# Ledger of designs, part 11: miniprotein binders against 8-oxo-dGDP phosphatase NUDT18 (nudt18)

Target 1, 325 residues: 8-oxo-dGDP phosphatase NUDT18 (nudt18), of Danio rerio (Zebrafish) (Brachydanio rerio) (q568q0)
Amino acid sequence: MDSQSSILEENLEKILRGEGLEFDSVAEQVDPVTLRKNVCYIVGAVIFNSKEEVLMVQEAKRECYGRWYLPAGRMEECESILEALQREVREEAGIDCQPITLLLVQEQGPRWVRFIFLAEETGGSLKTTAEADDESLQAHWWDRKSPLPLRAHDILSLIDAGLKYRRNPWFPVTQPVDFPCHVVCQRLFLTFISSRADADDRLWLLMSNNNTSHHPRLPIVVSFRTYISKAVSKLIEDCMPSSYISVHIRGILGVQHNGRIPGKTDGICFNTLVLLENTEEGAEIGSPPSLETDCYRWQEVTNQGLKAKIIERIKDGSVLPFQSL
Short names: E, the ipSAE of ESMFold2; O, the ipSAE of OpenDDE; V2, 0.75 times the mean of E and O plus 0.25 times the DockQ between their complexes.

## First folded at step 5 (miniprotein)

Design w3 (from u14 with L4I I6V I8V V10I D11N; at its last look DockQ between E and O 0.50; V2 from the best seeds 0.00; counts 0 for: pae E 18.0 > 1.5, pTM E .797 < .8)
Fold by ESMFold2, look of step 5:
Structure w3 (fold): chain B 325 residues (1-325), chain A 90 residues (1-90)
Amino acid sequence: as target 1 above (325 residues)
Amino acid sequence: GSKIRVTVYINGYIFWFRIESPEELRRVIEELVRLIRELGADEVEIEIEADSPEEAREFAELIIELFERLGFTDIEVRVEGNTVTIRARL
């Protein structure tokens, strides 16, 4: 193991713990994204009281007036994701909160991303109808059983996920971390596991080969006018076009965002866990797919402790879910 | 030869296939059957991108026939240029 391998292993451990890494330049020249111009970020909160009732707000907007939803709203300029969450919950529900973990990241095209949090009440008082404004009419704890006229039913699965996580977490606490990014992108933990009948599995990671950095780096794929979830397919098409591949997006290891400089740091980097399988029937696969470019290389993970941690996350599905709408 | 790219979304998993021959088409169909069964899927989304809109639609018709044989009854099709999206539910 040399000093370059040691740096890589430290960085992989940080990503697995959700700590993130300083964002380097991307492989291509791309324009930074700009909040409100070409991206829209939504935050939403699942908050329970001691009776496991969920915090709901009654909508004030004309198109859904009087209907109920989770506290949710758009991120504003110069905010972190967490600041936006706390502001929206306070404005709509009158409640102060502290995030516990992300529960789900959702997308609808490259311009719309929603961050759903499990959070806990830390103060404030439920907004009453006397305090009604453009943000909401009031807030209430819902027993999840009584009929309510909901704005949309998508929140029911989110509430269930929050309840399950609170009772028995199935992935490590995952919070956005304060690292600037100029694009919407994924840093890929892109893995291949080779299996033999009588040997331990071997783990391979796809690494960037010819970026300006002199340290080994994980690939970064940019969402350029398409779904974030499809960026992995684009990388595969570019570097493994002759291979017959099953791509399994396992989920998100971490989220990086800063938001401090409008038009420069409005991007988000997702640290994404991906498993590739070669799908040719009857082949014993001892090596990863062939690469048809010099931009990337396969790196075997030989550190047994690190290998075991990565394989565990893959097999257990112990990652923050990602969903395309 | 024609280049057909197929992206399949099943239970939060994504699968990607490239088709350049009739034999590859047969293998993709067999793999889709395996994946649907293995994952216990009751919803499937397939996106097909071809070199032409005509090729995309022709492949989509074969996928629709497959889904009907497997018992999917709520099949929706969206066509945009070279791209066809099929959503199916049991």
Scores: ipSAE 0.000, ipTM 0.219, lowest interface PAE 18.0, mean pLDDT 81
Fold by ESMFold2-Fast, scan of step 7:
Structure w3 (fold): chain B 325 residues (1-325), chain A 90 residues (1-90)
Amino acid sequence: as target 1 above (325 residues)
Amino acid sequence: GSKIRVTVYINGYIFWFRIESPEELRRVIEELVRLIRELGADEVEIEIEADSPEEAREFAELIIELFERLGFTDIEVRVEGNTVTIRARL
């Protein structure tokens, strides 16, 4: 009854605030992911000084020796995402930093995920050539105008994203939270919106029908070897009868990880906002597609404040960007 | 009858289609053209899964011809068993 609705609403509010929920079990038994064996997580930093120059490091690695890039590197076991970021910036650039927000998450399946942060300098001193080591040769504040041989041009869009966010943030500050997970997965805010000219928008969420759970839960999809985004489309393909359904991953509401526990917790859970639309020409449908499975159900969001928050995040694109490469 | 599953990736959207009849095939082709034009797609990726390698290849040939007619000049095809993946760029 009312208690079940209250628990659901509380959980939805937590996720919308960027807070975490304990990882619920997955339907199939799967082997845990392990850093450096079957998953690789990269952190990168976009940091500006008071002159709006961006922090750059000169590569010491053989393949790109002497070329410049943003401070970035692989996460190690027994550290959080934020600890990895602060360590990489300190090792490569000599400065201490504090993350402001995640700017972008990029992926090539669960084997490669990159977290890009906007961060600020809080201390330390810029690494010089006298301090050159295997991590980097030196660091510089780049004016973005002077010629600089870059390792790759992909960082130019990352720098621009940082500048754009600084001028006009379009999504809330989003930081990783410490919740253990043994797989790379997504907890889905899978939404369907019905809009009529003279009526309030109606909103539905796809919910899991788990007989072992005593409270309602959002669906969880696990990524094995293919793109993380493909796991969402596969769920839709398996449970929806309509041939004219589009699925758009709007972005990420939260990132859950706790790498400080050795062994079985190198996974990540993304709280992912997904929009489901009917793409059939001329079709106006007031209800979500009927499901071909008893594993899921549609739950209408009747709480007006909560409904408005979710619809606004969808329509404005007010979520952390997520990109498949 | 045979069954073909088609997943289309355009401008961050994922579209899913199931084809079990000739009429559905015609509608899916028409819908693909509409989506490509309306979204102004410079790059489209299509994943085709069929009941047999022959069916997947046959449908992939239709899709490749469609992309060529729409002006895509860089078309990459990957075949793995019953699955064909096509990436087309302008």
Scores: ipSAE 0.011, ipTM 0.449, lowest interface PAE 9.2, mean pLDDT 83
Fold by OpenDDE base, look of step 5:
Structure w3 (fold): chain B 325 residues (1-325), chain A 90 residues (1-90)
Amino acid sequence: as target 1 above (325 residues)
Amino acid sequence: GSKIRVTVYINGYIFWFRIESPEELRRVIEELVRLIRELGADEVEIEIEADSPEEAREFAELIIELFERLGFTDIEVRVEGNTVTIRARL
């Protein structure tokens, strides 16, 4: 095997395991984002006790005073996503927790990204009304059946996702990994599958043709003001002419973040799994779509073991959900 | 001829079309109807980029009419330069 092919395969395996890769300098000319200025990250926790009751907090804010929500808040400077989660749950609920997995990522562009975790209680005591502050009044273990005035009903789907995952984990444990990024971006694991009735599935990955790097790299798309999902669309529209292709963002394979240097490393890199499919019934398209640019190329995945893993991951939908709201 | 780029967001799927002729416009409309029905979408977002704001609006009007015919009752329209974004909900 050419040394380049082996490095690519190793990197693809890392990405599939939810590990990170060093951020390629492709975006060096882009100004870094700054937390609470042009990006905002929110963490939220779905925590169950032994009775399958969910940890809820009562809002102290005037806009939603006395309504109940999940423990959730904004990330602060110099903290990790996990540190933020643990801090918010402690401050709002009085509970110490450990994250089990990312459960869902939601976005409205870089200015609003929410990380929902399934977590477990490790200690602490429920915040009481005697400990009420400007963030929360109290915490409660909700049986999900008794009437509770909710701040918003979106939490019901999050709670249900947490219960479903706890009963049957349908994707690998996914935790944020410590890699610095100066922008909000996606590393695209962009796949095309050619299914033939009488032959093994063929798999291609879209690769960046960077003349400066001796190694094949996955494309990186930077998000500025638009939905993160729209950055994927723009890349594909710019490089592929075909109206007979569907693009499906399957989900996230991993999240890279290191917030240690405010205004320099406040970015996030999502390793995003994308599937391109032909929408034409009966089109035996034995090859990926032709590209209108030399900036990218298709790379066939010839390693049968790696090909099988990628195809399985796509078919099972065993990826962290990503929602544009 | 005027080039219109249409991007369609349905249930996490993204479709895109380039329209350079009236015949292609008809094809895209037919395909949109097919996709919306097949995916059973309750929410659709369409982004239209044209060579002029006028052309984008003209095409947007056709899309709005299509959404109304399909039973969408909540239709939001945003215009930014040569780009029109339409969000429709059932």
Scores: ipSAE 0.354, ipTM 0.715, lowest interface PAE 0.9, mean pLDDT 88
ESMFold2 (binder alone), look of step 5: mean pLDDT 80; pTM 0.786

Design w4 (from u14 with D11N V28A E47R; at its last look DockQ between E and O 0.02; V2 from the best seeds 0.00; counts 0 for: pae E 27.8 > 1.5, pTM E .682 < .8, placed apart)
Fold by OpenDDE base, look of step 5:
Structure w4 (fold): chain B 325 residues (1-325), chain A 90 residues (1-90)
Amino acid sequence: as target 1 above (325 residues)
Amino acid sequence: GSKLRITIYVNGYIFWFRIESPEELRRAIEELVRLIRELGADEVEIRIEADSPEEAREFAELIIELFERLGFTDIEVRVEGNTVTIRARL
């Protein structure tokens, strides 16, 4: 095997395991984002006790005073995503927790990205009304049946996702990994599958033709002011001449973040699994869409073991959910 | 011929259409209707990029009418040059 092919395969396997890769200098010409200025990250926790009651907090803020929500808040400077989660749950609920997995990522562009975790209680005591502050009034273990005035009903789907995952994990445990990024971006694991009735499925990955690296790299797309998901469509619009392309953002394989240097490393890199399909009737089912640019190329995955793993992840949907709201 | 690009966002799917004929526009609209029904989508976003602001607006009006016929009641429209973005909710 050519040394380049082996390195690519290793990197693809790392990404599939939810591991990180060093962020490539492709975006060096882009100004770094800054937490609470042009990016905002929110953490939220779905925590169950032994009775399958969910940890809820009562809001002290005027706009939602006395309504109940999940423990959730904004990341602060120099925090990891996990540190922020543990801090918010402690401050709002009085509970110490450990994350089990990322459960869902939600976004409205870089200015609003929410990380929902399934977590477990490790200690602490429920915040009481005697400990009420400007963030929360009290915490409660909710049986999910008794009437509770919710701040918003979006948490019901999050709670249900948490219960579902606890009963039957449908994707691998996914935790944020410590890799610095100066922008909000996606490393695209962009796949095309050709299914033939009488032959094994063929799999292609879109690769960046970056002349500066001796090794093939996955495309990186940067998001500035729009939905993070829109960066995928823009890449396709720019490089593919096909009249009819369907793009399915299957989910996230991994999250890379290191917030240790405010205004320099406040970015985040999502390793995003994407399935590309040609929806045009009569299109050549056998090959990936032609490219109008030399900036990218299709790379066929010939390693049968790696091909099978990738196809399985796509078919099973065994990836961290990603939602644009 | 006028090049129209339509991007449809629905339930985590992105559909991109390059439209060079009325027949292709018809197919894109039919596909949109199919996707909305099959996915049970409560929210859809469409981005239209045309060769002119006037053309983008004409196509946007057709899409808005489609959303209204489909029962969408909350329709937001943004016009930026020759690009129109339509977001509709049920």
Scores: ipSAE 0.022, ipTM 0.339, lowest interface PAE 5.6, mean pLDDT 84
Fold by ESMFold2, look of step 5:
Structure w4 (fold): chain B 325 residues (1-325), chain A 90 residues (1-90)
Amino acid sequence: as target 1 above (325 residues)
Amino acid sequence: GSKLRITIYVNGYIFWFRIESPEELRRAIEELVRLIRELGADEVEIRIEADSPEEAREFAELIIELFERLGFTDIEVRVEGNTVTIRARL
């Protein structure tokens, strides 16, 4: 960006820090989403005690009765994501907790999005079998080595991620930010890095042309329900239909949600870091891909400090991971 | 008792259902899936008219849940007072 305004740079820095931006309007023809009607959000917790044992709950649900899993459940109306996490841990395990950071955001097509947190115990008492109910049978600290009948083995990598983060964080603490949103959407921090043998790398960002002559804005793409990756992929294929580029969702820079007004603020804005790369073997890339529409433009980031921060996040992968199941 | 009028548009055909219970709703949606497949359609639009906006939303929620279990995708929902419009693909 050789002529980037100070306001745009401030906004990019906020997004990079996970602070978010107040959500702007999208096209007026898009109806708000509604929790449990057309979106489903799931929260889950990785919590360790002083022995690095992980908090586990024994399932009461008939399909997996007696199997063990992380504390997890669906968000309810009028809750923030953090409130849902704290409620689920309390209901299933009897434990009070405070979130430390998001560890992973996962999607399962349009059906749901799951937020996995690293959290710490702050009170309460482990649920015993005498307290068994429809939420869970009991809770225990698991040494991660003894045989335990698990509901599913996907949690093993989540537990490992939690241990790694506690010992050596590789991305900034990232927590949902209290900003209302009426749709599930992605604010795309969409990047292209051009490499030239005779110069430092150049960084390009995709900007929206939607009538913001003073302050270019990052593109916003609305998802069908919670299908984040499809919405991102569709925009890129529409704008750059070439089969010679690859699209890498590097991760989530921030999550914006409020949830206070059912049917009005049940949406989520994901600030999503995306990298485009040339897939042609051996080619050097001097410029970003051609755009097939006038809706967007490439803008070079010329502020050296900002460029360095963005490139480091991309190359080091120091961003909240995203997984499409 | 609560009464729900459902109008369905598939390939220019119009179907009407009156629903008095959740079990009737499930049977109607299963019939809809059969009709969509017989017609070779991949999209459907459903208009729900209820006695109140909240009732319309409650029944729309049930329809969406049933659609998901029956394999519908790309579900879009529009709410206008007592009327909810759902579009989906199979």
Scores: ipSAE 0.000, ipTM 0.068, lowest interface PAE 27.8, mean pLDDT 81
ESMFold2 (binder alone), look of step 5: mean pLDDT 77; pTM 0.729

## First folded at step 7 (miniprotein)

Design fd10 (from fd7 with T7E E47V)
Fold by ESMFold2-Fast, scan of step 7:
Structure fd10 (fold): chain B 325 residues (1-325), chain A 81 residues (1-81)
Amino acid sequence: as target 1 above (325 residues)
Amino acid sequence: SEKVRIEITVEGSPEEIREFLKRVEEIAKRLGLWVIVFREGNRVEIVIRGDPEEVKKLAEEILRIARELGLKVEVEIEEGS
């Protein structure tokens, strides 16, 4: 009764809900990522009160002493991304918080990743100067208008993103989920849409041809020590080495991480939505580009509801943003 | 015999980028070379890979078009990858 098509559809629904899938293999053998050795993950919080004032902390660190920033810091071994967020906010601002959603994932170089959350205050007490320590001097609610000496101005766009989402969410709530992974990688939702004036849109998805598995698999590319665009382009070159291909990396559908086992699960798997653009108009382009490999195949999404959901996410940009700095 | 990879990043107005991409596509298809184009807002990254002489010819044409359209350009060359 269970067909590979039914299992694929269930797996796609899980990814669209921000859930994860088991990470079982990657072709390229790379040394495991390890926090504080070869990878650095930063978490940051955008928290508003009822007046839309944003939570700020005053830096205790020598090089930026006395300047203000969002609660933010490095992830430590043996904690999840959410645990790191809640710890940093508590240590720096005295506040207990719960994440509402990821707002943005940023990559700077092959080993630095920053997770920015929209979160809400659930308890605690705002840190005062009497409680100053090595983590921060104090915290306060900033009206976003009064002069305040900032450590860096990069947070202004983060605050704006949080405010925009708070007022009118444009993508579904997206939270990290616990799944072990030893590398930084992308599970690609690599899509092609065929649009014809006289017919409904058709959707194809690139699938791995794993003949030892009874379940269809999405392609996985390793992005550690490599920007996401470079990892994606290597996959496309392997599949379509003689083609002109236009690509839009739409964003992140989900984030998988399990930091509870040091040095073995410090990796991250991003479930990433990618669109191969149809660059030509005509009858010949009603199908996705032909593949020059037996390692992958195009799978049409024929479930009408699932197809509509995926196409809507692509066209509306209803996906967690990902930026390379 | 070693393959070369060139990454060309351009930035400009939407109208400039649209004309740029149309010309790049025409040339890439005429030469039959592997090309990937990534677009993010007003930035476009073009990745070309292949035999050094073929890649150099396409890269020179792409840079010529970018200069004619007044686009900001950055180039990164990687060999053996």
Scores: ipSAE 0.581, ipTM 0.834, lowest interface PAE 1.0, mean pLDDT 83

Design fd11 (from fd7 with E25L)
Fold by ESMFold2-Fast, scan of step 7:
Structure fd11 (fold): chain B 325 residues (1-325), chain A 81 residues (1-81)
Amino acid sequence: as target 1 above (325 residues)
Amino acid sequence: SEKVRITITVEGSPEEIREFLKRVLEIAKRLGLWVIVFREGNRVEIEIRGDPEEVKKLAEEILRIARELGLKVEVEIEEGS
């Protein structure tokens, strides 16, 4: 194999292990995003005690005063996603925690992204009413059954996701990794699988041509003013506009963020796994759809180990959920 | 003319969805519209882009087909994309 194939395989393996890749460039030049100016990132924690009671905090804000919610809040400048999580839990609940995994990423375009973690208590003491401040009035362990006036009911599905993961994890531990990015974007594993009765499955990935790094790379697509998930639609429209395509967004393989240089690294890169199916009755069986551009190419994954890993993640849905609200 | 984009969400059995998509895609091709389908279990989202007049025709046909097949439908319109 040539050196380009080796580099590709190393990069794929890194992402599958939850590691990041340097953010090289985007096809279109866009202005950097800036935390608390044109983007807002929310972190939230699902934490259970030994009785499977969930950590709740009583809101101090006027709009929802006295109502209960999961520990959650906005990221501040110069902190990582994990640092923001630990800070919010400490300030609102008095508890020190260690993140176990991301459970869910929710978005409403690049302006609003919420990271929900499953985390565990590592220390501290539960915040009491005597310690009430602007962050919260107090914290309690909720049995999930007793009446409790909630700020909003959206957290019930988050608590259920946490319980599900604790009992039977369906995807590997997925944590944010420290890699600078200046935009909110997706690096897409746009995959096509060919299955034939008497042969092993074959796998293709869509790759960018003509990149300035002199080797092929996964497509990076920026979405702004619209849902981040529409990056997939944009890419398909750009390279396969005459094809009628069915898409399964499987989820996120990794989250890259730094945040250490405000205004320059406040972006996020999601490494996203996508399965593409050609819905055409007359389509060539066993081959990916034809591309209508020289900017991209289909690359078959011939490394048996990598192929098996990627196909398993796709078929099992073994990927962090990514939800547009 | 300015292009419009709409998203239509449909829920049903795998067999109902397969028949639904077959009929919708035949009409989309006839009208020269771009269509992408997002799958999520027993739910599909259909994103349609094109000229407003042709998009409206497909949307009306989608609602008709869904009614014939007994499918649950939700529509979301996004102007100017």
Scores: ipSAE 0.592, ipTM 0.822, lowest interface PAE 1.2, mean pLDDT 84

Design fd12 (from fd7 with T7E E45Y E47I)
Fold by ESMFold2-Fast, scan of step 7:
Structure fd12 (fold): chain B 325 residues (1-325), chain A 81 residues (1-81)
Amino acid sequence: as target 1 above (325 residues)
Amino acid sequence: SEKVRIEITVEGSPEEIREFLKRVEEIAKRLGLWVIVFREGNRVYIIIRGDPEEVKKLAEEILRIARELGLKVEVEIEEGS
């Protein structure tokens, strides 16, 4: 039995507010990630002016010379994610910006992650051709309708996501928080919901068993050879190896990163919302699948306010999107 | 180990995917196989584990169903752990 339910509830509320928790476990022993050696982070900005024109920069790099793209680039050593964003926008577009929220996180294996932000202009002056350098040739505000030679069309969906969020936000403001981590990992809100037509929904979370710990722990999965989503499936296989399992990765509740100490804090911890789907239509399934391990347990969430918040985030998809490329 | 793993990615409309998953679930349960299904928008990622002969039967049925429903399917075999 969980003897620290109130501490668990406080920690869950913190994560739902976009706050961080200390990195409290590592399931696998892996070498720390180090920026520029075995991991690469990209930041990109979607910025609109008062006319809903989007900030674009003209590429100076030989491979895409003269083509237009969102302000974007690689994170450097000793930078936070927000510092990297503000630096890239200043270098490429000449303006100062303030992030409003993350719009999307994309991954390509455990070593490549891209953070796309919605941000707003706070100062500076738009870069002109007279100021052209190796970072960019110039910047301008694009009306999204006039012909413009794009470096790649992948940004069109990013611009649309930013515009949609500005008009009707579907998830809470989500910003990276300053918590050190040495690996790329996910802390999982692995949830199961039982719904009956004439009763309130019941909610369970998967919890790590630690007979010597007084602090309840959510499972942590570490990516070390493939996509982050495969690490989630490995955990589910390990605890439910005989069950038919349907899983929906809903998205990200929070992002933890420090970056200040290379080789020690270059990691990222995503707080990830995952739904274990009830695949039986019309069946009254009252409990989550049985676990074939002593390493984990199901913990019912009985606090009515906390339960309602988590179920709402799941049903509405009210979480930062996470995509594998 | 005598167990094998196969990974399958399927893309299609929500309606086509719903019908596909219903048929996959029925076959997997009949064959006694472990299956995990992940959803991401219009993409579904499936991991199948079990005895080689039973896994092969489900994989062949999955490819047949996907072809009948006009779904895009990619199959990968996982090496190592």
Scores: ipSAE 0.431, ipTM 0.754, lowest interface PAE 1.6, mean pLDDT 82

Design fd13
Fold by ESMFold2-Fast, scan of step 7:
Structure fd13 (fold): chain B 325 residues (1-325), chain A 80 residues (1-80)
Amino acid sequence: as target 1 above (325 residues)
Amino acid sequence: SEKVRITITVEGSPEEIREFLKRVEEIAKRLGLWVIVTGNEIEIRGDPEEVKKLAEEILRIARELGLKVEVEIEEGSEKE
């Protein structure tokens, strides 16, 4: 009906702007995630000065003592992702910072997640060797060319991502928004594009069936015992196991978390853009694959402006990158 | 109706991984196989014979490009 269609369009627009939606539920009972027991969240900062030198911190930890790395560390209980970022940068480098955007979300294993930010200096003073403590020995601005003993070379690609974004942003500013969640999950924009030479592209979204007068819902998938990314493949197999398809996780539209609320709120909800493509030659132009379940349905996006926005994000890869390590 | 699942994880720079995945996707389209690409991980499911053909081709491409890959094989129709 018109009211349900309007609500869906408003919700899609919110997600495309990097805003959040209230977490509804998961179909099956899932144990909540808990920081320091079964999930670990890391925040890291890429910060440049006016000379495009990058902020580096000298490690105080035994295993990597004296080696250099980006300001980074683990999230603590009862803080937001942004609060964790600002705390780590202040503790390790002595400066105050403001996040500009998320640059990258990385996943390793079922419940290890790292959030890398591009941020800017807003105050404080660079940590000196006289201020050395358990957090770090000192901080310096690195020209990215001079020899510097690095703790690990994984940060070189992170620094490059920051430089690339500064010079030519390819996705909108994306920052975490405050919405509590008890699990690590993905709300999926699972899309199918139908193209014809004689007509405009058509766009389809996978929707959860609603047998009551509730909001139209995008699918939510939860990582139980697999990588977060593998939860997407399980949904596809459950919905269309007989189809010959390719599924591309394009990236993240938004990140929802609110660890400041006491209780079972150590979870994260990612709003994730996914493209479904038929791999069978004769089906490249046409309708989305038939579903083998009553739990979901294909919903065409007929609003021209909204359709154009979603297709552009897909074709241009204009989304926050997500990597499995 | 036996199905085989193969998961291939590739190591490399983001640029190398993107080029590798593009070639894999082109082959999957020709073979009509169920393939899921997530970051640097490729999951292939389907008929054992067709899955094996795609896996062999993927390993060949990785070797030609000098990329390291890890392969995991699961058999049957079990769902977790």
Scores: ipSAE 0.108, ipTM 0.500, lowest interface PAE 5.0, mean pLDDT 80

